# VH-VL binders against Isomaltosyltransferase (ctsY), part 10

Target 1, 124 residues: Isomaltosyltransferase (ctsY), of Sporosarcina globispora (Bacillus globisporus) (q8rqv0r968to1091)
Amino acid sequence: VEYEAEFGVQSGVSTNTNHAGYTGTGFVDGFETLGDNVAFDVSVKAAGTYTMKVRYSSGAGNGSRAIYVNNTKVTDLALPQTTSWDTWGTATFSVSLSTGLNTVKVSYDGTSSLGINFDNIAIV

## First folded at step 20 (VH-VL; from u6x with heavy chain E98Q)

Design w2x
Fold by ESMFold2, look of step 20:
Structure w2x (fold): chain C 124 residues (1-124), chain A 120 residues (1-120), chain B 107 residues (1-107)
Amino acid sequence: as target 1 above (124 residues)
Amino acid sequence: QVQLQESGPGLVKPSETLSLTCTVSGFSITSYYVHWVRQAPGKGLEWLGVIWTSGRTDYNTPFTSRLTISVDTSKNQFSLKLSSVTAADTAVYYCARQWYGYSYGPFDYWGQGTLVTVSS
Amino acid sequence: EIVLTQSPDFQSVTPKEKVTITCRASQSIGSNLHWYQQKPDQSPKLLIKRASQSISGIPSRFSGSGSGTDFTLTINSLEAEDAATYYCHQSYSRPLTFGQGTKLEIK
């Protein structure tokens, strides 16, 4: 199931369309300040380990974003450099989710780096 | 305090290479992107290119064969070289830092600029 | 290449007057439009980013509006120090481009 970043709950960030190849109606940029984030309500039928995929572009270099589940930081996700700002990558990690609704955040915090373009997440 | 300062020869002969240095301080050159912009006397601003923190460059299309932008991180210095210059390359040359958080964005800090004249 | 066309090219105004400068993009650029002030023999200074967002340290008399193709910089109650050339700038796509400039003289 895919969750478009531009339809997540945005805090301190913005929606933009200035690079082709995004899903939905745009992507999120403007991670300028500590605490800036996009939050998603992710519902799963059973507690367990899921694969989270983050679709992104990082044309300036190797980036990073913090991932929070239910307001607890679970990882600093590496976002390896993409060939350009016009190409998209997918970063993948395992995440533990509770039965029912989980709040998942992609956040810029003290361990995060670089500007990146954030397109969507998928939980599989 | 964020500062950028251009330097280099003020006079370059036609067909030779224009070479400039931008010395920066007050910010991490591994986190911010520096662009080069020029302004012909009495004219508007023209974007030349950008060097990303990885060292990859994007150049304005007319300059791809003549322009080299580079960085020496040990010296906090960016360099611009423009080969095969003509009188049309006479301009004030600026280096500028891009606003954080975007692929492309506005320029929040500029150097004072340096005039380069191409003349016999 | 995205062409930015400013209006007017030149305007002479008196202090305390409200001034409006426009910038029209040759295609939609969303809010990826920025404004700079350049005084004689000085480098440009960022006034407004992303069409309407304020910049710390810039007087509140400067404001911006618009999206898509039509953008406006407004200077409410001019001061003598505002005599300068003003440029719009798009960061939507490369090559990054600037408007031709609007020169304001205050008399």
Scores: ipSAE 0.695, ipTM 0.906, lowest interface PAE 1.2, mean pLDDT 93
Fold by ESMFold2 at other seeds, fold request of step 25:
Structure w2x (fold): chain C 124 residues (1-124), chain A 120 residues (1-120), chain B 107 residues (1-107)
Amino acid sequence: as target 1 above (124 residues)
Amino acid sequence: QVQLQESGPGLVKPSETLSLTCTVSGFSITSYYVHWVRQAPGKGLEWLGVIWTSGRTDYNTPFTSRLTISVDTSKNQFSLKLSSVTAADTAVYYCARQWYGYSYGPFDYWGQGTLVTVSS
Amino acid sequence: EIVLTQSPDFQSVTPKEKVTITCRASQSIGSNLHWYQQKPDQSPKLLIKRASQSISGIPSRFSGSGSGTDFTLTINSLEAEDAATYYCHQSYSRPLTFGQGTKLEIK
């Protein structure tokens, strides 16, 4: 199941279309201030470990974003440099989710780095 | 607090290489991107290129064969070299910092600019 | 290459009047348009980012509007110190480009 960043609950960020290859209607940029984030309501039928995929572009260098589940930080997810701002990468990690509704947040924290273009997440 | 300052020779002979330095302070050059922009006397602004924090560069197409932008992070210095100059390269040259958080964005701080005259 | 065309090229204005400067892009650029002020012998100064977003330290008389291809910079109640050349700038795609400039003179 894919969740488009531009349709998530946005705090302090913006939506843009100035690079081709995004899914949906655009992507999120403008992670300029600590605490800027996109949040998603993710519902699963059973508690367990799921694979989370983050589709992104990081054309200036190696970026990173903090991932929260239900307001608890799970990881600082590395977003390795893409070959340019016009190419997209996928970062993958394992996430534990509770039965039913989970709030998943991609956030710019004090441990995060660089601006990045955030396209979507997928939970598998 | 944030400062950018261009420096280099003000006079360059045709066919030689124009070489400029941009010294920066008050911000992390590992987090911000610096662009070079020039302005011929009495004319508008022309974007030359950008260097990303990784060292990768993007240049305006007419300059790809003549332009080199580089950075020395230990010295907080950016460099611009433009080879095979002609009178058409006479301009005020600026370095400028891009607003944080975007791939391309506006330039929030500019250097004072330095005039380079190409004359035989 | 995205061409930005400003209008007018030149405008003579009196203090306290409202001034409107336009910028038209040769293709849609969303909100990826920015405005700068350049006074004689000075570097450009950012006034408005992303079409309409204000910049800290810039007088509130400056505002921006528009999206897509048509953009406007407005100066409410012009001050004498606003005599300058104004440029629009797009960050949608390489090469980054600027409008040709609009020169405002007082009186």
Scores: ipSAE 0.644, ipTM 0.893, lowest interface PAE 1.5, mean pLDDT 93
Fold by ESMFold2 at other seeds, fold request of step 25:
Structure w2x (fold): chain C 124 residues (1-124), chain A 120 residues (1-120), chain B 107 residues (1-107)
Amino acid sequence: as target 1 above (124 residues)
Amino acid sequence: QVQLQESGPGLVKPSETLSLTCTVSGFSITSYYVHWVRQAPGKGLEWLGVIWTSGRTDYNTPFTSRLTISVDTSKNQFSLKLSSVTAADTAVYYCARQWYGYSYGPFDYWGQGTLVTVSS
Amino acid sequence: EIVLTQSPDFQSVTPKEKVTITCRASQSIGSNLHWYQQKPDQSPKLLIKRASQSISGIPSRFSGSGSGTDFTLTINSLEAEDAATYYCHQSYSRPLTFGQGTKLEIK
């Protein structure tokens, strides 16, 4: 149900460990350039509406990331400022998924803001 | 054209407050983080602190009680105030921009630096 | 606080030779280590970020390597203009810290 960012398909980003509290072996940072992203293969048994949770840290201010499903942008997800870079938040939204395999992408695009530390996603 | 420029009095008396301004241009102060770093004459570099785009600050521990870093977004200006100065605070003071996309990162652009001498 | 120790403190070098400078961290910092050049009466200039990543506009003779606690800056074929003091810098945790510096002079 949980997909660690550092084990997703990384494009233009990197794994880091310089803040405690991440799950798995690290988190992803380095969203420096438009199009930088992490992609996941998400399989569901039935088409429908699911809850997506994004675990992140945004210690400098209010950030955001674009969410894509099967190469279609579905939202600009707000990532409100966390207390510091050493604390983590969870942003939640509803997503429609097709039966079987879906490619889910967390991306820095033209409407995204700030660097953020990206830990994982969960689909429930 | 990214620019940072420090300014302020070059001479400060002991026990007074050192006050500097960093004027910036060519980048968004709502997206980039500015740090202050100093260098005593003939010595190495010492990090003082950072102000995040939200206005939150992080200071180096020896300076917590004396240091204030702030920003005036309408003027594209960052400010440094260091109270109760002594001769040990004599240094070149720099403001520097952090590389985009990270919590902490390297500094890609630096001001020219301004020498502040603490002397009676 | 993370202490960065550079070696050597000073080196007199011949043009066109390969030069290496080391930086050792007091604890593991992953790749959160950066290198700067500072010429007399100038501000520091970023050479290498995140241990080994190139910076646009920096000559290709500069390269970096290492991770964890041991890092190296290499100047593959020294030029006369490379006479300067070199600093490593960690961005792993507060307070951010710098190495003590390595001064290179031309022989």
Scores: ipSAE 0.763, ipTM 0.915, lowest interface PAE 1.0, mean pLDDT 94
Fold by ESMFold2 at other seeds, look of step 20:
Structure w2x (fold): chain C 124 residues (1-124), chain A 120 residues (1-120), chain B 107 residues (1-107)
Amino acid sequence: as target 1 above (124 residues)
Amino acid sequence: QVQLQESGPGLVKPSETLSLTCTVSGFSITSYYVHWVRQAPGKGLEWLGVIWTSGRTDYNTPFTSRLTISVDTSKNQFSLKLSSVTAADTAVYYCARQWYGYSYGPFDYWGQGTLVTVSS
Amino acid sequence: EIVLTQSPDFQSVTPKEKVTITCRASQSIGSNLHWYQQKPDQSPKLLIKRASQSISGIPSRFSGSGSGTDFTLTINSLEAEDAATYYCHQSYSRPLTFGQGTKLEIK
């Protein structure tokens, strides 16, 4: 299941369309300050460990974003440099999710780096 | 605190290479993107290109064969070289820092600019 | 290439008047438009980012509006120090481009 970034709950960020190849109607940029994030309600039928992926662009260099699940930080997700701002990459991570709804955030926090374009997040 | 300062020769002969340096302070050169912009006397602003924190560059199309933008992170210096200059390259040359958090964005800090005149 | 067309090219204004400057993009650029002030022999100074977002240290009489193709910079009560040339700038796509400028002079 794919969760489009532009339809998540946005805090401090915005939807943009200035690079082609995004899914849905756009992507999210504008991670300018600490705490900027996009949040999603991710629903699973059983508690367990899930592999998730982020589709992103990081044309300036190697970026990173913090991943939170239910307001607990899970990881600093590396977002390796993409060939350009017009190309997209995928980064994967593992999370423990509870049965039902989980809030998953892609956040710019104190360990995050660079601007990136965030397209979607999905359960693999 | 954030400062950018252009420097280089003010006079360049036709067909030669103009070479400029932008020295920066007050920000991390590995986290911010620096652009070059020029302004012909009495005219508007023209974007030349950008160097990303990885060292990759993007140039405005008319300049792709003549323009080189580079960075020396140990010296906090960006460089611009424009080869085969003509009178049309006479302008004030600026370096400018891009606002954080975007692929492209506004320029929040500018150098004072340096006039380069191309004349015989 | 995205062309930005400003209007007017020149305006002679009196202090305390409301001044509007327009910028029209040749295609939709969302909110990826910024405004700068440039006084004679000085570098441009950022006034407004992302169409309407304020910049710390810029007087509140400056405001921006619009999205897509049509954008406006407003100086709500002009002061003599506002005599300058004003440029719009798009960061939607390369090449990055600027409007041709709008020169304001005090009458």
Scores: ipSAE 0.681, ipTM 0.904, lowest interface PAE 1.4, mean pLDDT 93
Fold by ESMFold2 at other seeds, look of step 23:
Structure w2x (fold): chain C 124 residues (1-124), chain A 120 residues (1-120), chain B 107 residues (1-107)
Amino acid sequence: as target 1 above (124 residues)
Amino acid sequence: QVQLQESGPGLVKPSETLSLTCTVSGFSITSYYVHWVRQAPGKGLEWLGVIWTSGRTDYNTPFTSRLTISVDTSKNQFSLKLSSVTAADTAVYYCARQWYGYSYGPFDYWGQGTLVTVSS
Amino acid sequence: EIVLTQSPDFQSVTPKEKVTITCRASQSIGSNLHWYQQKPDQSPKLLIKRASQSISGIPSRFSGSGSGTDFTLTINSLEAEDAATYYCHQSYSRPLTFGQGTKLEIK
């Protein structure tokens, strides 16, 4: 199931369209300040381990973002440099989710680096 | 205190290479992107290019054959070289830092600029 | 490339008046439009970012509005120190481009 960043709950960030190849109607940029994030309500039918895929662009260098599940930080996800700002990458990590509703956040916090363009997440 | 300072020869002969440096302080060169912009006397602003924190560069198309932007991280210095100059390259040259958090963004800090005159 | 067209090219203004400067983009650029002030013999100074966002240390009389193709910089109560050339700047796509400038002079 794919969750578009531009339809998540945006805090301190904004939707942009200035690089082609995003899914949906745009992507999110503007991770300027600690605490800037996009949050998603992710519902799963069974508790367990899922694969989370983050589609992004990091054209200036190697970036990173903190991932939160139900307000607990679960990883600092590496976002390796893409060949340019006009190309997209996918970073993956295993995530434990509870049955039903989970709040998942992609956040810029004290361990995060660089601006990046954030397109979507997928839970699989 | 964020500072950018351009330096280099004020006079360059036609057909030679214009060489400038931009010395920076007060910010991490691994986190911010530096652009070069020029302004011909009495004219508007023209973007020349950017160097990303990885060292990769993007240049404005008319300059791709003549322009080299680079960085020396040990000196906190960015360099601009423009080869085969003509009188049309006479301008004030600025280095500028991009606002954090975007692929492209506004320039929040500028150097004072340095005038380069191309004349024999 | 994206062409930014400013209006007017030049305006003589009286202190305390409201001044508006427009910038029109040749294609939609969302909010990727920024405003700078350049006083004689100085480098440009960022006034407004992303169409309407304020910058710390910039007087509140400066404001920006618009999105897409049509943008406005407003100076609500002009002061003599505001005599300068004003530029819009797009960061939507390469090459990054600036408007041709609007010169404000004090009457």
Scores: ipSAE 0.748, ipTM 0.915, lowest interface PAE 1.1, mean pLDDT 94

Design w2x
Fold by ESMFold2, look of step 23:
Structure w2x (fold): chain C 124 residues (1-124), chain A 120 residues (1-120), chain B 107 residues (1-107)
Amino acid sequence: as target 1 above (124 residues)
Amino acid sequence: QVQLQESGPGLVKPSETLSLTCTVSGFSITSYYVHWVRQAPGKGLEWLGVIWTSGRTDYNTPFTSRLTISVDTSKNQFSLKLSSVTAADTAVYYCARQWYGYSYGPFDYWGQGTLVTVSS
Amino acid sequence: EIVLTQSPDFQSVTPKEKVTITCRASQSIGSNLHWYQQKPDQSPKLLIKRASQSISGIPSRFSGSGSGTDFTLTINSLEAEDAATYYCHQSYSRPLTFGQGTKLEIK
């Protein structure tokens, strides 16, 4: 199931369309300030370990974002440099989710680096 | 205390290479992107290119064969070289820092600019 | 490439009046439009980012509006020190481009 960044709850960030190849109607940029984030309500039928995929572009260099589940930081996700701002990559990690509703955030926090373009997440 | 300062020769002969430096302070060159912009006397602004924190560059298309932008991180210094210059390259040259958080964005700090005249 | 067309090229203005400058993009650029002020022999200064967002240290008489293709910079009560050339700038796509400029002079 895919969750488009532009349809998440945006805090301090905004939707942009100035690079082709995004899914949905756009992507999110503008991670300028500590605490800027996109949050998603992710519902799963059973508690367990899921694969989270983050689709992104990082055309300036190797970036990173913090991932929170239910307000607990679970990783600093590396977002390796993409060939350009017009190409997209996918970063993948394992996440533990509870039955029912989980709040998942992709956040710029004190350990995060660079601006990046954030397209979507997928939970598998 | 963010500062950018261009320097280089004021006069360059036709067909030679224009070489400029931009010395920066007050920000991390591993986090911000520096652009070069020029302005012919009495004219508007023309974007030349950018160097990303990884060292990758993007150039405005007419300049791709003549322009080299680079960085020396040990000196906090960006460089611009433009080869095979003509009178059309006479301009004030600026380096400028991009606002953080975007692929492309506005320029929040500019150097004072340096005039380069191409003439015999 | 995206062409930005400003209007007017030149405007003679009276202090305390409201002044508007327009910028039209050759295609939709969302809010990826910024405004700069340039005084003679000085570098440009950022006034407004992303169509309408304020910049710290810029007088509140400067405001911006618009999205898509049509953008406006407004000076709500012109001061003598506002005599300058004003440029719009798009950061939607490469090459980054500027409008041709609007020169404001007093009177």
Scores: ipSAE 0.715, ipTM 0.911, lowest interface PAE 1.2, mean pLDDT 94
Fold by ESMFold2, fold request of step 25:
Structure w2x (fold): chain C 124 residues (1-124), chain A 120 residues (1-120), chain B 107 residues (1-107)
Amino acid sequence: as target 1 above (124 residues)
Amino acid sequence: QVQLQESGPGLVKPSETLSLTCTVSGFSITSYYVHWVRQAPGKGLEWLGVIWTSGRTDYNTPFTSRLTISVDTSKNQFSLKLSSVTAADTAVYYCARQWYGYSYGPFDYWGQGTLVTVSS
Amino acid sequence: EIVLTQSPDFQSVTPKEKVTITCRASQSIGSNLHWYQQKPDQSPKLLIKRASQSISGIPSRFSGSGSGTDFTLTINSLEAEDAATYYCHQSYSRPLTFGQGTKLEIK
């Protein structure tokens, strides 16, 4: 199931379209300030370990974002440099989710680096 | 305080290489991108190129064969070299910092600029 | 290459007047349009980012609007110190480009 960044709850960030290849109607950029984030309501029918995929572009260098589940930081996700700002990558990690509703945030916090273009997440 | 300062020769002979340095302070050059922009006397602004934190560069198309932008992170210095100059390259040259958080964005801090005159 | 066309090229303006400067892009650029002020013998200064977002330290009389291809910089109640050249700038695609400039003079 894909969750488009531009349809998440945006805090301090914005939707942009200045690079082709995004899914949906755009991507999110503008991670300018600590705490800037996109939040998603992710519902699963069973508690367990899921694979989270983050689709992104990081054309200036190696970026990173903090991932929160239900207000708890679960990882600092590496977002390796893409060939350019016009190409997209996917970063993948395992996440534990509770039965029912989980709030998942992709956040710029004190351990995060660089501006990046954030397209979507997928939970599988 | 964020500062950028250009330096280099005021006069360059035609066919030679224009070489400029931009010394920066007050921000992390591993987090911000520095662009070069020039302005011919009495004219508008022309974007020359950018160096990304990885060392990758993007240049304005007319300059791809003549322009080299580089960085020395240990000195907080960016460099611009423009080869085979002509009178058309006479301009004030600026280095400028891009607003954080975007692929491309506005320039929030500019150097004072340095005039380079191409004349024999 | 995206061409930005400003209007007018020049305007003589009375203090306290509302001034409007326009910038038209040759293709849609969303909100990826920024405005700068350049006074004589100075470097450009960022006034407005992303079409309409304010910049800390810039007087509130400066505002921006528009999206897509048509953008406007508005100066409400012009002051004498606002005599300068104004440039729009797009960050939608490489090469990054500027408008040709609009010079404002106090009459």
Scores: ipSAE 0.776, ipTM 0.917, lowest interface PAE 0.9, mean pLDDT 94

## First folded at step 21 (VH-VL; from w2x with heavy chain R56Q, light chain S93R)

Design x1
Fold by ESMFold2 at other seeds, look of step 23:
Structure x1 (fold): chain C 124 residues (1-124), chain A 120 residues (1-120), chain B 107 residues (1-107)
Amino acid sequence: as target 1 above (124 residues)
Amino acid sequence: QVQLQESGPGLVKPSETLSLTCTVSGFSITSYYVHWVRQAPGKGLEWLGVIWTSGQTDYNTPFTSRLTISVDTSKNQFSLKLSSVTAADTAVYYCARQWYGYSYGPFDYWGQGTLVTVSS
Amino acid sequence: EIVLTQSPDFQSVTPKEKVTITCRASQSIGSNLHWYQQKPDQSPKLLIKRASQSISGIPSRFSGSGSGTDFTLTINSLEAEDAATYYCHQSYRRPLTFGQGTKLEIK
């Protein structure tokens, strides 16, 4: 299922619409201060390993964001440069989730780089 | 302290190439974007372009064929070249740092500016 | 291209007066509007970012409001040192553009 960034719980970030091609009603930018994030409640029927897809744009260069699950950092996800700020990429990785609700955060922390535009996540 | 400082010749002849350097300090040039902006005497501000940390550039449309913006990351130095100049290119030229976290954003730090006069 | 139109172009004001400068965008730009002060022979200085967000080191008498197409810079209780030209700037889409400027003169 897909979780739109603009409908997640936003901390220190904001919704913007100044680039085409986002899903839903916008995307999130403004990752400018350590700890800025978008959080999602992700529900799964069984504990296990899932594929997480992050849809993003990184027009200035190779970016990165920290991914937290249940308040524990699980990776620094590389977000390779997109062709432009008007094109979107998908970064994927494997994530372990507990049965029921999991809090998943896409966060700017001390190992993160560049401004990026964050569109959605998908868990499959 | 964040600093940007423009330098280059103050006088350029018509049809020649204007060449400026912006030396920066106090921030990581791999994380911030530097723009060039100019201001004709007594006039408003005109955006020229930006160079992204990848080395790609976005130029304001009227300047696409004449403008080259580049960076030397080892020297913390940005360069601007504007070819085939005319009197209309007489202006104070600024380099400016974009506020972090956005594709485009406000300019939080500006260089002192350097006046370039195009005169024969 | 997004055109920013400021009003007024020029205003002569008395110290302690509340001054309002407006900026109208030719299309909606959300909150992607910023304000700068430029004193004679100086570089522009960022006063307000994203329509209404304050900047550290800028006096609290400066404030901004608006979204979409209509934006306002307000200067409460003007000081003599506020004599300057003020510019709005949009970062919504390239080419980035500035308003034509509002020159304030203070007696």
Scores: ipSAE 0.520, ipTM 0.859, lowest interface PAE 1.9, mean pLDDT 92
Fold by ESMFold2, look of step 23:
Structure x1 (fold): chain C 124 residues (1-124), chain A 120 residues (1-120), chain B 107 residues (1-107)
Amino acid sequence: as target 1 above (124 residues)
Amino acid sequence: QVQLQESGPGLVKPSETLSLTCTVSGFSITSYYVHWVRQAPGKGLEWLGVIWTSGQTDYNTPFTSRLTISVDTSKNQFSLKLSSVTAADTAVYYCARQWYGYSYGPFDYWGQGTLVTVSS
Amino acid sequence: EIVLTQSPDFQSVTPKEKVTITCRASQSIGSNLHWYQQKPDQSPKLLIKRASQSISGIPSRFSGSGSGTDFTLTINSLEAEDAATYYCHQSYRRPLTFGQGTKLEIK
């Protein structure tokens, strides 16, 4: 299931459209300050391991973002440089989720790097 | 204290190559993007291009055949070369740092600028 | 290329007055519009980013508004040191472009 970044709960960030190829109505940029994030309510019917996919653009270089599940940091996700700011990549990792509602955040914290354009997440 | 400082010859002959250096301090050149902007005397501002932290560049279309922007990370220096110059290239040349966190964004710090005159 | 057209080109202004400068984009640019002040023989100085966001160290008398194609810079109570040329700048698409400038002079 896909969760569009522009429809998540945005803190310190904003929706932009200044590059083509995003899904939905835009993407999120403006990860300028520690703690800036997008949060999603992700509901699953069974506890277990799921694959999380993050669609992004990182045209300036190799970026990274912290991933939180239920207020616990679970990884620093590498976001390898895309060919340009007008191309999009997908970063993938495994997450453990509890039955029912989980809060998933894509966050700029002390281990994060660079500005990136954040399009969506998918949980599969 | 963030600082940017342009330097290079103030006079360049037509058909030659204009070569400028931007020396920076007070910020990580692996995290911020530096742009070049020029301003002809009495005129407005014209964006020339940017170098990304990866070393890739984006140039304003009229300059794609003549412009090279590069970086020397060991010296904290960005460089601009503009080949085959004419009198139309006479301008104050600025280097400028982009605000953090965006693909394209505003420029939060500028160098003092250096006037380059193209004249025989 | 996105053309930014400022209005007015020039205005003679009196201290303590409210001054409004406009910038119109040739196509919608969302909020990807920034404002700079440039005094004679100085570099541009960032005043407002992304249409309306304030910059630390810039006096609160400067504010920005608008989105899409129509943008405004407002100086609420003009001070003598605000005499300068003002530029808008878009970061929506390459090539990045600036407005032609608005020069404010003190009467």
Scores: ipSAE 0.727, ipTM 0.909, lowest interface PAE 1.2, mean pLDDT 94

